VHH binders against S-protein homolog 13 (SPH13). Designs and how they scored, part 14

Target 1, 133 residues: S-protein homolog 13 (SPH13), of Arabidopsis thaliana (Mouse-ear cress) (q5xv33)
Amino acid sequence: GRLELKNEISGVASVRKAKLAVRCWSNEDDLGWNMLKPKQSRIWKFTTMNMWPFQKTEFRCQFRSGFGTTNEDVVTVFSVKDGFRKQCGVGGDECFWVAKRDGFYLRRIVKDGGGDSRKKYVDVLKSKWVWKW
Below, E stands for the ipSAE of ESMFold2; O stands for the ipSAE of OpenDDE; V2 stands for 0.75 times the mean of E and O plus 0.25 times the DockQ between their complexes.

## First folded at step 11 (VHH; framework vhh_nb_b201)

Design m3 (from k6 with T53Y; at its last look DockQ between E and O 0.53; V2 from the best seeds 0.00; counts 0 for: pae E 4.9 > 2)
Fold by ESMFold2, look of step 11:
Structure m3 (fold): chain B 133 residues (1-133), chain A 122 residues (1-122)
Amino acid sequence: as target 1 above (133 residues)
Amino acid sequence: QVQLQESGGGLVQAGGSLRLSCAASGFTFDDYAMGWYRQAPGKEREFVATISYGDYTYYADSVKGRFTISRDNAKNTVYLQMNSLKPEDTAVYYCAAIDWDFETDTYTFDYWGQGTQVTVSS
């Protein structure tokens, strides 16, 4: 499996305002806080574990941008549970999330009728940035 | 250069209303939270109201229900509608541009206006 978080925040005068802080953890480990610069990604690659006694693979994250946080404090960004993988697009084994100036998006890969090399994406809004302080 | 220019102050009778405006230039207005502060004679500057980058607002207890802060990002302007004014509201009112550094979770008052006098008479 594969999880990618990408910072595409743009249209701001200051690079500082375009940064994205993320803290993610899985069933196995806490990955800590990391700062993503504009255009930067964090990528996790893993095998999904569905065998007892191992817990199913799930990644959860917190996000802070220069414009606020996601509406839900903790967002599940990958899970092997039924229903979640269908949301990540045609592959189901890879989830791709994108932060933009106005909010946090799930990027679905949609295939055109011709070629794999010219894949299209559609971005689905999951949360606008909110400032709760 | 950076400018914050307040306007709309003046003399008003108790119970009256005033609308303050603060026009911003020389910086990226949309990237800042904005606030109104006031300083009465012989007192320290005190918080009145803030408005975030969106529509989240916060008010001092002394003005809740009477004052309304708003912003128009297309005009780079923040407003303070002041209703039911009292003599205790007499002060110089300042607008401020507030920078939130989410990496350190600290706030900085990057820019201040020069102030506009509000005087509420009995």
Scores: ipSAE 0.094, ipTM 0.443, lowest interface PAE 4.9, mean pLDDT 82
Fold by OpenDDE, look of step 11:
Structure m3 (fold): chain B 133 residues (1-133), chain A 122 residues (1-122)
Amino acid sequence: as target 1 above (133 residues)
Amino acid sequence: QVQLQESGGGLVQAGGSLRLSCAASGFTFDDYAMGWYRQAPGKEREFVATISYGDYTYYADSVKGRFTISRDNAKNTVYLQMNSLKPEDTAVYYCAAIDWDFETDTYTFDYWGQGTQVTVSS
C-alpha cells in the first residue's frame, strides 16, 4: 500500500500553526508520529494483506494541526473497501491526502477533458478541523 | 497595538436579546480562536462561548441553546447573540483571543478586551 500526505496549510502568521502531526498505523505496521512542515509532502509505503473477503486492509491515522484535529480521532486513509478503490484505485495512486488551513481533504487526480496528459485535482473535504476543547 | 473592543452591552429585560460585538485589531485575527467570558459581581470570570479557527463552537451549559457565537474574519469581529436572557446572565462580558498549541495541548489567552456590561432585569 501507499499513502501520500501533503501539508498545504498556509496563510498563517505562525509556522507552528502550519505544522501537521500525523501518526499512521495498520495491523501490520505502526509508522509512529511524524511532523510535516508547511508545504511538505510525505509518502509512506506499508504492507497490505488482502485477504478478501474475510479481512480488509486498513491504514488509519491521527492528525493534529494548529487549527485542531479531525472530527474523528482516527481517520481511515487507506482501505480495500469498494468505495475507496473506486475513487482512488487499487493502489491508491489516483488519490492523496491534503491538509489545508480549513480542513483535511482527499485529493483525487482526474483526467482533464479525457486527455491523458492533463490531470486535474478534485479536493473533497473529509473533515473540518475541530477544536480540542 | 493590539486591541479588543467589546460593544453591544446594556440593560435589557428578562427574556430579551442582546448582540455583543468584539472588534479586534493589531494582530492576525484569523489565526486565533475567539471566546466570550463573563464576570458577575462577587464571582469569578467564567467561560461563555468559544469559536475556533474553523468555526467550531463550544458553549457553557448555562447558555446552550440561548447564546450563539459567530465570527466575521473579514471584519475581524466576533459576535455573541444572546437570546432569552436571564437575570443570572448579568455580568461584564469579555472578549478574548485564544491560542491553542496542539503540540503541548495548551491554551493561552493572549488578548482580552475591557469588557461590556450586560444587565438583565427581572
Scores: ipSAE 0.585, ipTM 0.796, lowest interface PAE 0.9, mean pLDDT 89
ESMFold2 (binder alone), look of step 11: mean pLDDT 85; pTM 0.851

Design m4 (from k6 with G54Y; at its last look DockQ between E and O 0.82; V2 from the best seeds 0.00; counts 0 for: pae E 5.5 > 2, grease 27.8 > 24.2, SAP .704 > .668)
Fold by OpenDDE, look of step 11:
Structure m4 (fold): chain B 133 residues (1-133), chain A 122 residues (1-122)
Amino acid sequence: as target 1 above (133 residues)
Amino acid sequence: QVQLQESGGGLVQAGGSLRLSCAASGFTFDDYAMGWYRQAPGKEREFVATISTYDYTYYADSVKGRFTISRDNAKNTVYLQMNSLKPEDTAVYYCAAIDWDFETDTYTFDYWGQGTQVTVSS
């Protein structure tokens, strides 16, 4: 499996608030807590267990930013399920996750059939940041 | 210079409404959660409501359904709409800029207003 995460939190006065803390794990791997600096991207590789008919490998993460946490404490960022594969491809190369000021996004890479070599992105909001009061 | 200036307080009858405003200056307003607190005579300051940068709101149980916190980032202002006011709502209301450190999971109140008096008569 593969997880690509980009921190695009910007426009903040404090660098601290622009940081993104992430902890990801699966049944097979625990990546621990990591900090992404503003504009930083990181790719994680992890073990997948995909044995037919059992497609159970899920990779889950916790996210913290200066603007809060995701609505759900734990976000599934990777799944071997057909739905995720259809959206992001088998290798996950067609999608990656993006943190912005206003929330956490799944970014899809859209290939323009018109021969334009430029990568186009579609961002889908997965979670707004919430405060844990 | 950092400033939080509350306004809109006053005397109102029970069941009435008030709208408080807090005008902020001297800091990056959009980076902060904003909150309202109140202190009645002889009592400790208590939480009323908070609003995050992107309008996530949280209320004290005592004011839920009656009070609404909102903000206008373009005006650097946070508001507290108070409906169905009760005598027990009588207090000095304070505006605060709130910072959350996600690394330590701690909240700090970086800036406070001087407060505005709200009096609800029976």
Scores: ipSAE 0.635, ipTM 0.825, lowest interface PAE 0.8, mean pLDDT 89
Fold by ESMFold2, look of step 11:
Parts: structure tokens; sequence; C-alpha cells
Structure m4 (fold): chain B 133 residues (1-133), chain A 122 residues (1-122)
């Protein structure tokens, strides 16, 4: 499996406004705050259902941008639980999330109409940035 | 270089309405939350309403249901629609540009307007 979080915030006057702070947990382990510059990604590659005993893998994250936070305080960005993997597109093996200037998106893989290896994406808004007080 | 110019103030009878505007220039309007604050004679400046860069709004309890803040990023303008005005709303109204530094978790009021007088007669 593969999880990618990418910062695509652009069209801003200052570098500070284009940064993305991310704090994630893998299962119960807090991975701490990390800062992503524009166009940077954080990528996890992992195996699901191939360890004895079988392991349930889940990633949950908090996001802060210069424009606010996600509507939900903690967003599940990968899970082997029922139904989640279908959201990520074909096969559900890879999930790709993108922060943009106006919000946080799931980038869903959609096969090209011609059937070639060139993939296309559809970005689905999951949360506009909200102001935090 | 930076300007916040309020307009739309004036004298109005109780129960009436006014619409304030605040035109911004000299900074990147789309990067700022905007707010309205007011100051009556002999009182401290107080919060009225804010609107985030992506239209999330907050209001003081005293104005909820009567006032509406909005913004038009294409015009670099923030508005305050004031309905059901009361004499207690009489004040100078200021617009402000508010920045959130999420790395230090602090808010700053980077710019203030000159203010516009709102007077509500009984």
Amino acid sequence: as target 1 above (133 residues)
Amino acid sequence: QVQLQESGGGLVQAGGSLRLSCAASGFTFDDYAMGWYRQAPGKEREFVATISTYDYTYYADSVKGRFTISRDNAKNTVYLQMNSLKPEDTAVYYCAAIDWDFETDTYTFDYWGQGTQVTVSS
C-alpha cells in the first residue's frame, strides 16, 4: 500500500502562507508535527494483510495551513477498515491527498478513457480550510 | 501603501438598516481574515464580526441574527449588513485585516481602517 500527502498550496504572497503543517498517527504512534513546503510530499509505503497475525493499518492526521485547518480535527487518510479503500480509486491500494489554497482534497485515480498507463486524477474536496479560534 | 477605507455609515432610526463597506488596497486581501470592530464614546473597542479567508464567520453575541459579515475577494472588499439597529449600536465602526500565524498560534491585527460613524437615533 501507499499513502501520499502533498502540499500544492500556491498563489500566495508569502512563503509562510504556502506551508502545510501535518501531524499524523500510524495506528497508535504519534509521528509528530512535520512541515511541508510547497510541492513537497510525505509518503508512506507499507504492507497490509501480509503479517502474522494480520495487522490493521490506519493513518490519521491533523492539518494546519495559513488559511486554517480541516473541518474535522483529525482526518483518516488511510484505513483497511470496511469501505475506506474504495474512496481512493482503483484497487484502493494507494491513497493520494492534496492540500490546495482553498482546502484539502482526495486525489482519486481515474483511468484514462483510452486505457493506457497514463493516469488521470479527479480531485474531490474533503474540507475547505476553516478558521480556528 | 496599505489602505482600508470604510464607507456606508450615517444616521439611521432604530429598527433601520445600514450596510458598511471596507475597500482594501496595498496588500494581498485574499490572504487575510477580515473583521469589524466598534468603539462607542467612553468605551473600549469591541469585537463585532469576523470572516475567514474562505467565508467562515463569527459574531459577537450582541449582534447575532441582526448583522451579517461578507466578503468579495474580486473587489477586495468586506461588508457588514446591519439590520434591526438599536441605539446601543451607535459607535465608530472599524474594519481590520487579521492574520493567523499558525506556527506561533497567534493572531495579529495588521491593518486598521480610519472608521465610519454609525448613529442610531431612538
Scores: ipSAE 0.087, ipTM 0.483, lowest interface PAE 5.5, mean pLDDT 83
ESMFold2 (binder alone), look of step 11: mean pLDDT 88; pTM 0.888

Design m5 (from k6 with Y56W; at its last look DockQ between E and O 0.82; V2 from the best seeds 0.00; counts 0 for: pae E 5.7 > 2)
Fold by OpenDDE, look of step 11:
Structure m5 (fold): chain B 133 residues (1-133), chain A 122 residues (1-122)
Amino acid sequence: as target 1 above (133 residues)
Amino acid sequence: QVQLQESGGGLVQAGGSLRLSCAASGFTFDDYAMGWYRQAPGKEREFVATISTGDWTYYADSVKGRFTISRDNAKNTVYLQMNSLKPEDTAVYYCAAIDWDFETDTYTFDYWGQGTQVTVSS
């Protein structure tokens, strides 16, 4: 499996607020806590067990930023489920996750049908940053 | 100089509406969650509503469904629309800029307004 995460939190006065803390894990792997600096991208590789339909490989993460946390404490960032695979491909190569100032996004890579070799992106908001009171 | 200036308070009859505004200056407004608090005579200051930088909102149970918090970053202003007001809503309403340090899991109220009086008559 593959997880790509990009910190696009920008335009902030405080560097602290632009940082993104992430902890990801699966049944097989624990990546621990990692810090992404502003504008930093990171790719994680992890073990996948494709035991469809009996077992699902899921990779889950916790995200923290100066602007809050995701609405859900734990976000599934990778899954062998049909929905995710259809959207992001079998290995998730057609998608990556993006943290922005206003929320957390799934970015899909869209092929331009017009022959333009340039990668186009579609960002789908998955979670606003929320406060945990 | 940092300033939060509340306005829009006043006297209103029960069932009426008010819209409070809080104009911010002297700091990076867009980087802060904003909140409204209120303090009634003889009572402690209590949470009313908050809005994150991503426009996520959260309300006290006592005002949920009646109050709406919003923000306009272009104007550096946070608003509190108060509908269906009750006498129990009578208080001084304060605006606050809220910061969260996710590393220490600590919330700080960096800036406070002077407050605006809201009085709801029966």
Scores: ipSAE 0.488, ipTM 0.739, lowest interface PAE 0.9, mean pLDDT 89
Fold by ESMFold2, look of step 11:
Structure m5 (fold): chain B 133 residues (1-133), chain A 122 residues (1-122)
Amino acid sequence: as target 1 above (133 residues)
Amino acid sequence: QVQLQESGGGLVQAGGSLRLSCAASGFTFDDYAMGWYRQAPGKEREFVATISTGDWTYYADSVKGRFTISRDNAKNTVYLQMNSLKPEDTAVYYCAAIDWDFETDTYTFDYWGQGTQVTVSS
């Protein structure tokens, strides 16, 4: 499987406002807080284990931006559960997430069997940035 | 120079309404959360309402359901619609530009307005 988080925050006056802090972990791995610069991606490639008695693969993240956090404090960004994989689009083995100035988006790959060989995608808003008081 | 200028305050009877405006200049308005705070004589300044850059709103319990914060980024203006006013709403109302520094996990009040007096009489 493949998980990509991309920082597309733009149109801001200061460098600090364009950065994205992420902390992601799986069942076995916690990489701590990491900073994504504008246009930077963090990519994880992994084997998925969803057969009994194997442990399920799940990635969860926290996000901080200069505009706040996601509405849910901890966001599941990848899971081998069948219901989750459908949300990531065609194939369900790759999930792409994009931070933008106004919020956090799931980037879904839309299958295109037509004449253009370029991938097409739709960005679906999952959460506006939220200032929690 | 940075300026936050409140307007719309005044004297009203209990049960009345006022709409406060705060016009901003000299900074990137769209990048800031905006808030309204108030201070009655002899008391500390207290939170009233805030609106994020993503238009999420939060209210103090004492004003929830009566006050509505909104913003118009094209006019660099934040508003506070105040309905069903009570004598305890009497205060100087200040607008503020609020930044969250996620690296230090702190909120800063980068800019404050001069304030506008709201007086609610019986």
Scores: ipSAE 0.072, ipTM 0.426, lowest interface PAE 5.7, mean pLDDT 82
ESMFold2 (binder alone), look of step 11: mean pLDDT 88; pTM 0.880

Design m6 (at its last look DockQ between E and O 0.74; V2 from the best seeds 0.00; counts 0 for: pae E 6.0 > 2, unsure alone 64.0 < 65, grease 25.7 > 24.2)
Fold by ESMFold2, look of step 11:
Structure m6 (fold): chain B 133 residues (1-133), chain A 123 residues (1-123)
Amino acid sequence: as target 1 above (133 residues)
Amino acid sequence: QVQLQESGGGLVQAGGSLRLSCAASGFTFDDYAMGWYRQAPGKEREFVATISTGDYTYYADSVKGRFTISRDNAKNTVYLQMNSLKPEDTAVYYCAAIDWDFEYTDTYTFDYWGQGTQVTVSS
């Protein structure tokens, strides 16, 4: 599977307002806080495991932007559960998330059945940025 | 150069209402989350409400349902409508512009503060 988090924050007065800090972990690793510059991505590639009843492949993240954090402090950004995978679009083994000035989006992969080989995307708002103490 | 100026405070009877305003200048108002904080005698400054750049709001539990934060980007102004006031709401209320400390990503910065406006709620 593949997880991509991309910083597309733009239209801001200063570069510091366009930064995105992320902290993500899976069952194996917590990598601490990392900063994404505008247009930069963080990508994880991994083997998806859906083995009953012991383990789930799942990535969780926290976000900090120049405009706040997500409404829920910890966001699940990838899970092997079928309901979650279908949210990510075609195949469900690739999830793509995008931070924008107004919030955090799931970029769903959708494909025209008419034979167009280019991938198409629809951005779905998942959380506006909020400031929580 | 940067200024946050609160207004609208005063004395009000319990159950009454006040509307606070905070006029901002000297920075890009549209790029900041704005917040209201308060400090009662003998206590530390505490969170009341925030409003994001996209108008999403968040409130302290003690004020939910009674207070409403809003912003007018054309006037560079943030407001706090306070209804059903209680004596416990008595405090100096401060306006703030809020961001992260990106060198230490687990902390917030309060980039700009106002001077405060007194709200007194009588029994």
Scores: ipSAE 0.057, ipTM 0.431, lowest interface PAE 6.0, mean pLDDT 81
Fold by OpenDDE, look of step 11:
Structure m6 (fold): chain B 133 residues (1-133), chain A 123 residues (1-123)
Amino acid sequence: as target 1 above (133 residues)
Amino acid sequence: QVQLQESGGGLVQAGGSLRLSCAASGFTFDDYAMGWYRQAPGKEREFVATISTGDYTYYADSVKGRFTISRDNAKNTVYLQMNSLKPEDTAVYYCAAIDWDFEYTDTYTFDYWGQGTQVTVSS
C-alpha cells in the first residue's frame, strides 16, 4: 500500500497554524506521529494483506492541524474495499491526500485523454476541520 | 491588547430567546475557532458551542436544537442564538477564542476568554 500526503495549508500568519500532524497505522504497521511542515509532502509505504473476503487491509490515520481535527477521529486513508479501489485504483496510486486551510481532501489524479502529460487533479472534500471538546 | 467582549445577556422568561454577541479584537480572528461556555452558580464551567474556522459547528447535547452559533469574520464577532430557553440555562456565558497546539501531544488551548455575560431564565 501507498499513502501520499501533502500539506497545502497556507495563507496563515502563523507557521504553527500551517503545520499538520499525522499518525497512521494498520494491523501490521504503526507509523507513529509525524509532522508535515507547510508545503511538505510525504509518502509512506506499508504492507498490505488481502484476505478476501474475510479480512481487508485498512490504513487509518489521525490528523491534527492548527485549524482543528477531522470530523472523524480516525480516517481511513487506504482500503482494499471496492469503493476505495474504484476511486483510487489498486494500491491507491491514483489518489493522494491533501490538507488545506478549509479542510482535508482526497485528491484524485485525472488523466487527460488528450495526450497532455499534464496531470489534472480533482479535490474532494472529506472533512472540514472541527473542534471537539 | 486582546479583548473578547460579550453582550446580549439578560433576564428572560422560560421559552424565550436571547442572542449573545462576542466582539473580538487584538488577534487574527479568522485563524481561531470561537466558542461559548457557561458557568452556573456552584457548577463547573461547561462547553456550550463552538464554531471552527471552517464554519463547522458543534454543540453540547443539552443545547442541541435550541442554540445556534455563528460567526461574522468581517465584524470579528461570534454569536449565540439561544431559543427555547430553560431555567437550567441560567449561567454566566463566556466567549472563548480557541487555538490548538500540537507537539506530539494533544493540547487544546483556550487562548482568550471574555469576562462573561449573565443570562437568567425565569420559570
Scores: ipSAE 0.022, ipTM 0.336, lowest interface PAE 4.8, mean pLDDT 83
ESMFold2 (binder alone), look of step 11: mean pLDDT 81; pTM 0.825

## First folded at step 12 (VHH; framework vhh_nb_b201)

Design q1 (from m1 with G54Y; at its last look DockQ between E and O 0.83; V2 from the best seeds 0.00; counts 0 for: pae E 5.5 > 2, grease 28 > 24.2, SAP .697 > .668)
Fold by OpenDDE, look of step 12:
Structure q1 (fold): chain B 133 residues (1-133), chain A 122 residues (1-122)
Amino acid sequence: as target 1 above (133 residues)
Amino acid sequence: QVQLQESGGGLVQAGGSLRLSCAASGFTFDDYAMGWYRQAPGKEREFVAAISTYDYTYYADSVKGRFTISRDNAKNTVYLQMNSLKPEDTAVYYCAAIDWDFETDTYTFDYWGQGTQVTVSS
């Protein structure tokens, strides 16, 4: 499995609040807490227990920032295929996660079918930052 | 100078309504979650409601459905609309700026208001 994450939290007076903590785990693995600095991108690789090439592995991730945590654990299913990033859309779109000041997003990379090699990004809010009092 | 100033408290009959305001100054309001707490005589201070930076709200069970917390970042103000007030809602209501250290999973109340008295008569 593969998780790609980018911290795009900005416009914060405190550097601390602009950091992003992530913890992902499965039944077999717990990767513990990892910190992403502002503007930092990171890729996590997960061990899958299934056999090539059609297996999927489910991981849960929790994200924390100075603005709160994700409302729910983010569940990500990974397929172990060569060259697989994360397909999340129709037509072979690839996705990765983005943390912003106002929430946690899934960013979809959309290839313009019109012959334009321009990559378009579509961000979908997956979770506002919430406080768990 | 940091300041949280509560207003809108007073005497109201049971079933009545009040709207509290908390005006903030001297700090980056938009970076903070804001909360309302209350303390009745002889009781511990208790959580009433909170609102995150981006308007996610939380309420104590005792006030759910009756109270509404909101904020206006342009005015650096947090509000507490209190409907269907009960005598047990009588307390001094405090506004707080709340910070969360996500590394330690600890909450800190960086700033407090002086409080505003709310009295609900039977």
Scores: ipSAE 0.555, ipTM 0.783, lowest interface PAE 0.9, mean pLDDT 87
Fold by ESMFold2, look of step 12:
Structure q1 (fold): chain B 133 residues (1-133), chain A 122 residues (1-122)
Amino acid sequence: as target 1 above (133 residues)
Amino acid sequence: QVQLQESGGGLVQAGGSLRLSCAASGFTFDDYAMGWYRQAPGKEREFVAAISTYDYTYYADSVKGRFTISRDNAKNTVYLQMNSLKPEDTAVYYCAAIDWDFETDTYTFDYWGQGTQVTVSS
């Protein structure tokens, strides 16, 4: 499987406002906070299995942007559970998420074999950015 | 040059309404959360309402249901609609531009207006 998180925040006057902080973990391993610059991606490639004992592969993340966080503090961005994998598009073993100025989006594949073709995606809003006041 | 200019204050009877405006210039308005604070004579400045860059709103308990904050990014203006006004709402009202330092999860008040007086008589 493949998980990509990409920072597409643009149209901002300040370099600080264009950055995205992410903290992700898989199962029990915490990968810590990482800063994504504009247009930068973080990519994980891994073996996914939907049979015992490997049905629990899951990535969860926290996001902070200059415009706020996601509405839920912790977002599941990949899971081997059948319902989740189908949401990522055809095949369900590659999930692509993008942060934009107005929120956090799931980028879904719309055609078979469109791995690196950006013209074959649709972006579905997951959460607008919210301030945690 | 940065400016926040409040307007719309004045004298009003209890139960009445006022609408405050805060016009902004000299900075990227769309990048900031905006807030209203107030200070009554002999009291500390206190939070009234805030609106995020994408229209999430927050209110002090004392004004919930009576006050409504909104923003118009095309006009670089934030508003405070104040209904069912009470004498205890009497204060100087200040507009603020609020920035979030997401690395420390703290807020800074980068810009303040000069204030507009609201006086509510019984």
Scores: ipSAE 0.101, ipTM 0.497, lowest interface PAE 5.5, mean pLDDT 82
ESMFold2 (binder alone), look of step 12: mean pLDDT 88; pTM 0.876

Design q2 (from m1 with G54Y D55G Y56D; at its last look DockQ between E and O 0.78; V2 from the best seeds 0.00; counts 0 for: pae E 6.4 > 2)
Fold by OpenDDE, look of step 12:
Structure q2 (fold): chain B 133 residues (1-133), chain A 122 residues (1-122)
Amino acid sequence: as target 1 above (133 residues)
Amino acid sequence: QVQLQESGGGLVQAGGSLRLSCAASGFTFDDYAMGWYRQAPGKEREFVAAISTYGDTYYADSVKGRFTISRDNAKNTVYLQMNSLKPEDTAVYYCAAIDWDFETDTYTFDYWGQGTQVTVSS
């Protein structure tokens, strides 16, 4: 399994507040806490569960930033055997995760059939940053 | 120089209202969650209310429905509207700029005000 994550937190005076902490875990693996610097992208690899004929692995991830943490809902990442990225949307689009100042997003890569070399993205907010008091 | 200055405290009768203000300077106010805490004589400092950078509000159970926290980023000010005050609300109220510690999973208080006294008489 794979998790692709990009830290796009910007517009912050403190570099520290623009960092992103991530922890992902499953029944088989716990990757512990890792830090992404601003503008940094990282791919996390996970042990894949053998669920023939559909091999998928479910991981849960928690994210923390200077603006809070993900809400009560833990981000669940499904990794499919044949995909380096999570398939989402219509037409076999691929998705990866993006952290922004105002929250945590799932970014869909929209395949442009029109020959435009520019990748189009659709960001869907998955979690606002919240404070767990 | 970083400064948090509370105001609006005073003496009020039970059932009355006060509005506290906290004026911030010397740091990037918009990047911080802001909070109100209070400390009564002989007691530990306790959480009262907080507001995120985006306006999400959080309250202690003891003040829910009575207190309202708000912020004005243009004025670098956080407010605490206190209604239906009770004698047990008597305390020094402190304003704080709140940050997040990734490693310890705890909130840090980068800056504190000097506090303002709120006294609620029965």
Scores: ipSAE 0.506, ipTM 0.761, lowest interface PAE 1.1, mean pLDDT 87
Fold by ESMFold2, look of step 12:
Structure q2 (fold): chain B 133 residues (1-133), chain A 122 residues (1-122)
Amino acid sequence: as target 1 above (133 residues)
Amino acid sequence: QVQLQESGGGLVQAGGSLRLSCAASGFTFDDYAMGWYRQAPGKEREFVAAISTYGDTYYADSVKGRFTISRDNAKNTVYLQMNSLKPEDTAVYYCAAIDWDFETDTYTFDYWGQGTQVTVSS
């Protein structure tokens, strides 16, 4: 499987406002905080497990931007559980999330002509940025 | 040059209303949460109200239900509507541009206005 978290925050005057901090867990393993500059990605490639007795593959993340956090404190961004897989689009084994100035989006692949055809994406808003007051 | 200019203060009878304005220039207003703070004689500056970049509002318990914060991003202006004023609301009111430092999970005050006096008489 593949998980990509991309920072597409733009149109801001401050370098600090354009950064995205991400803290993720792979199952229960804390992967720590990572800082993403604009246009940078954090990518995980992994073997997807969803069979007894092995642990099911799941990634959960916290997001901090200069405009706030996601509405849910911890967001599931990848899971092999049946209810989640369809959200990421075709194949369900690759998930692509983007942070923008106005919020956090799931980027779904909606067009694939096969071979070298260009993919078409739809960005679906999952959370506006919110302030923790 | 950054400027925050408050206006709308004055003398008012208890139970009355005032509307404060804070006009901003010299920075990207839409990128900042904005807030109102007040300082009474002999006291520390205290939080009154804040409004996020996305319009979410926050109030001190002492003013909730009486004060309303709002913003007009087209005019780079934040407002504080103060109703049912009490003598305890007497203070210099300051507007502030508030940033959230997500690395330390703290709020910082990048810019302050010069203040406007509000005096509520009994």
Scores: ipSAE 0.061, ipTM 0.483, lowest interface PAE 6.4, mean pLDDT 84
ESMFold2 (binder alone), look of step 12: mean pLDDT 87; pTM 0.868

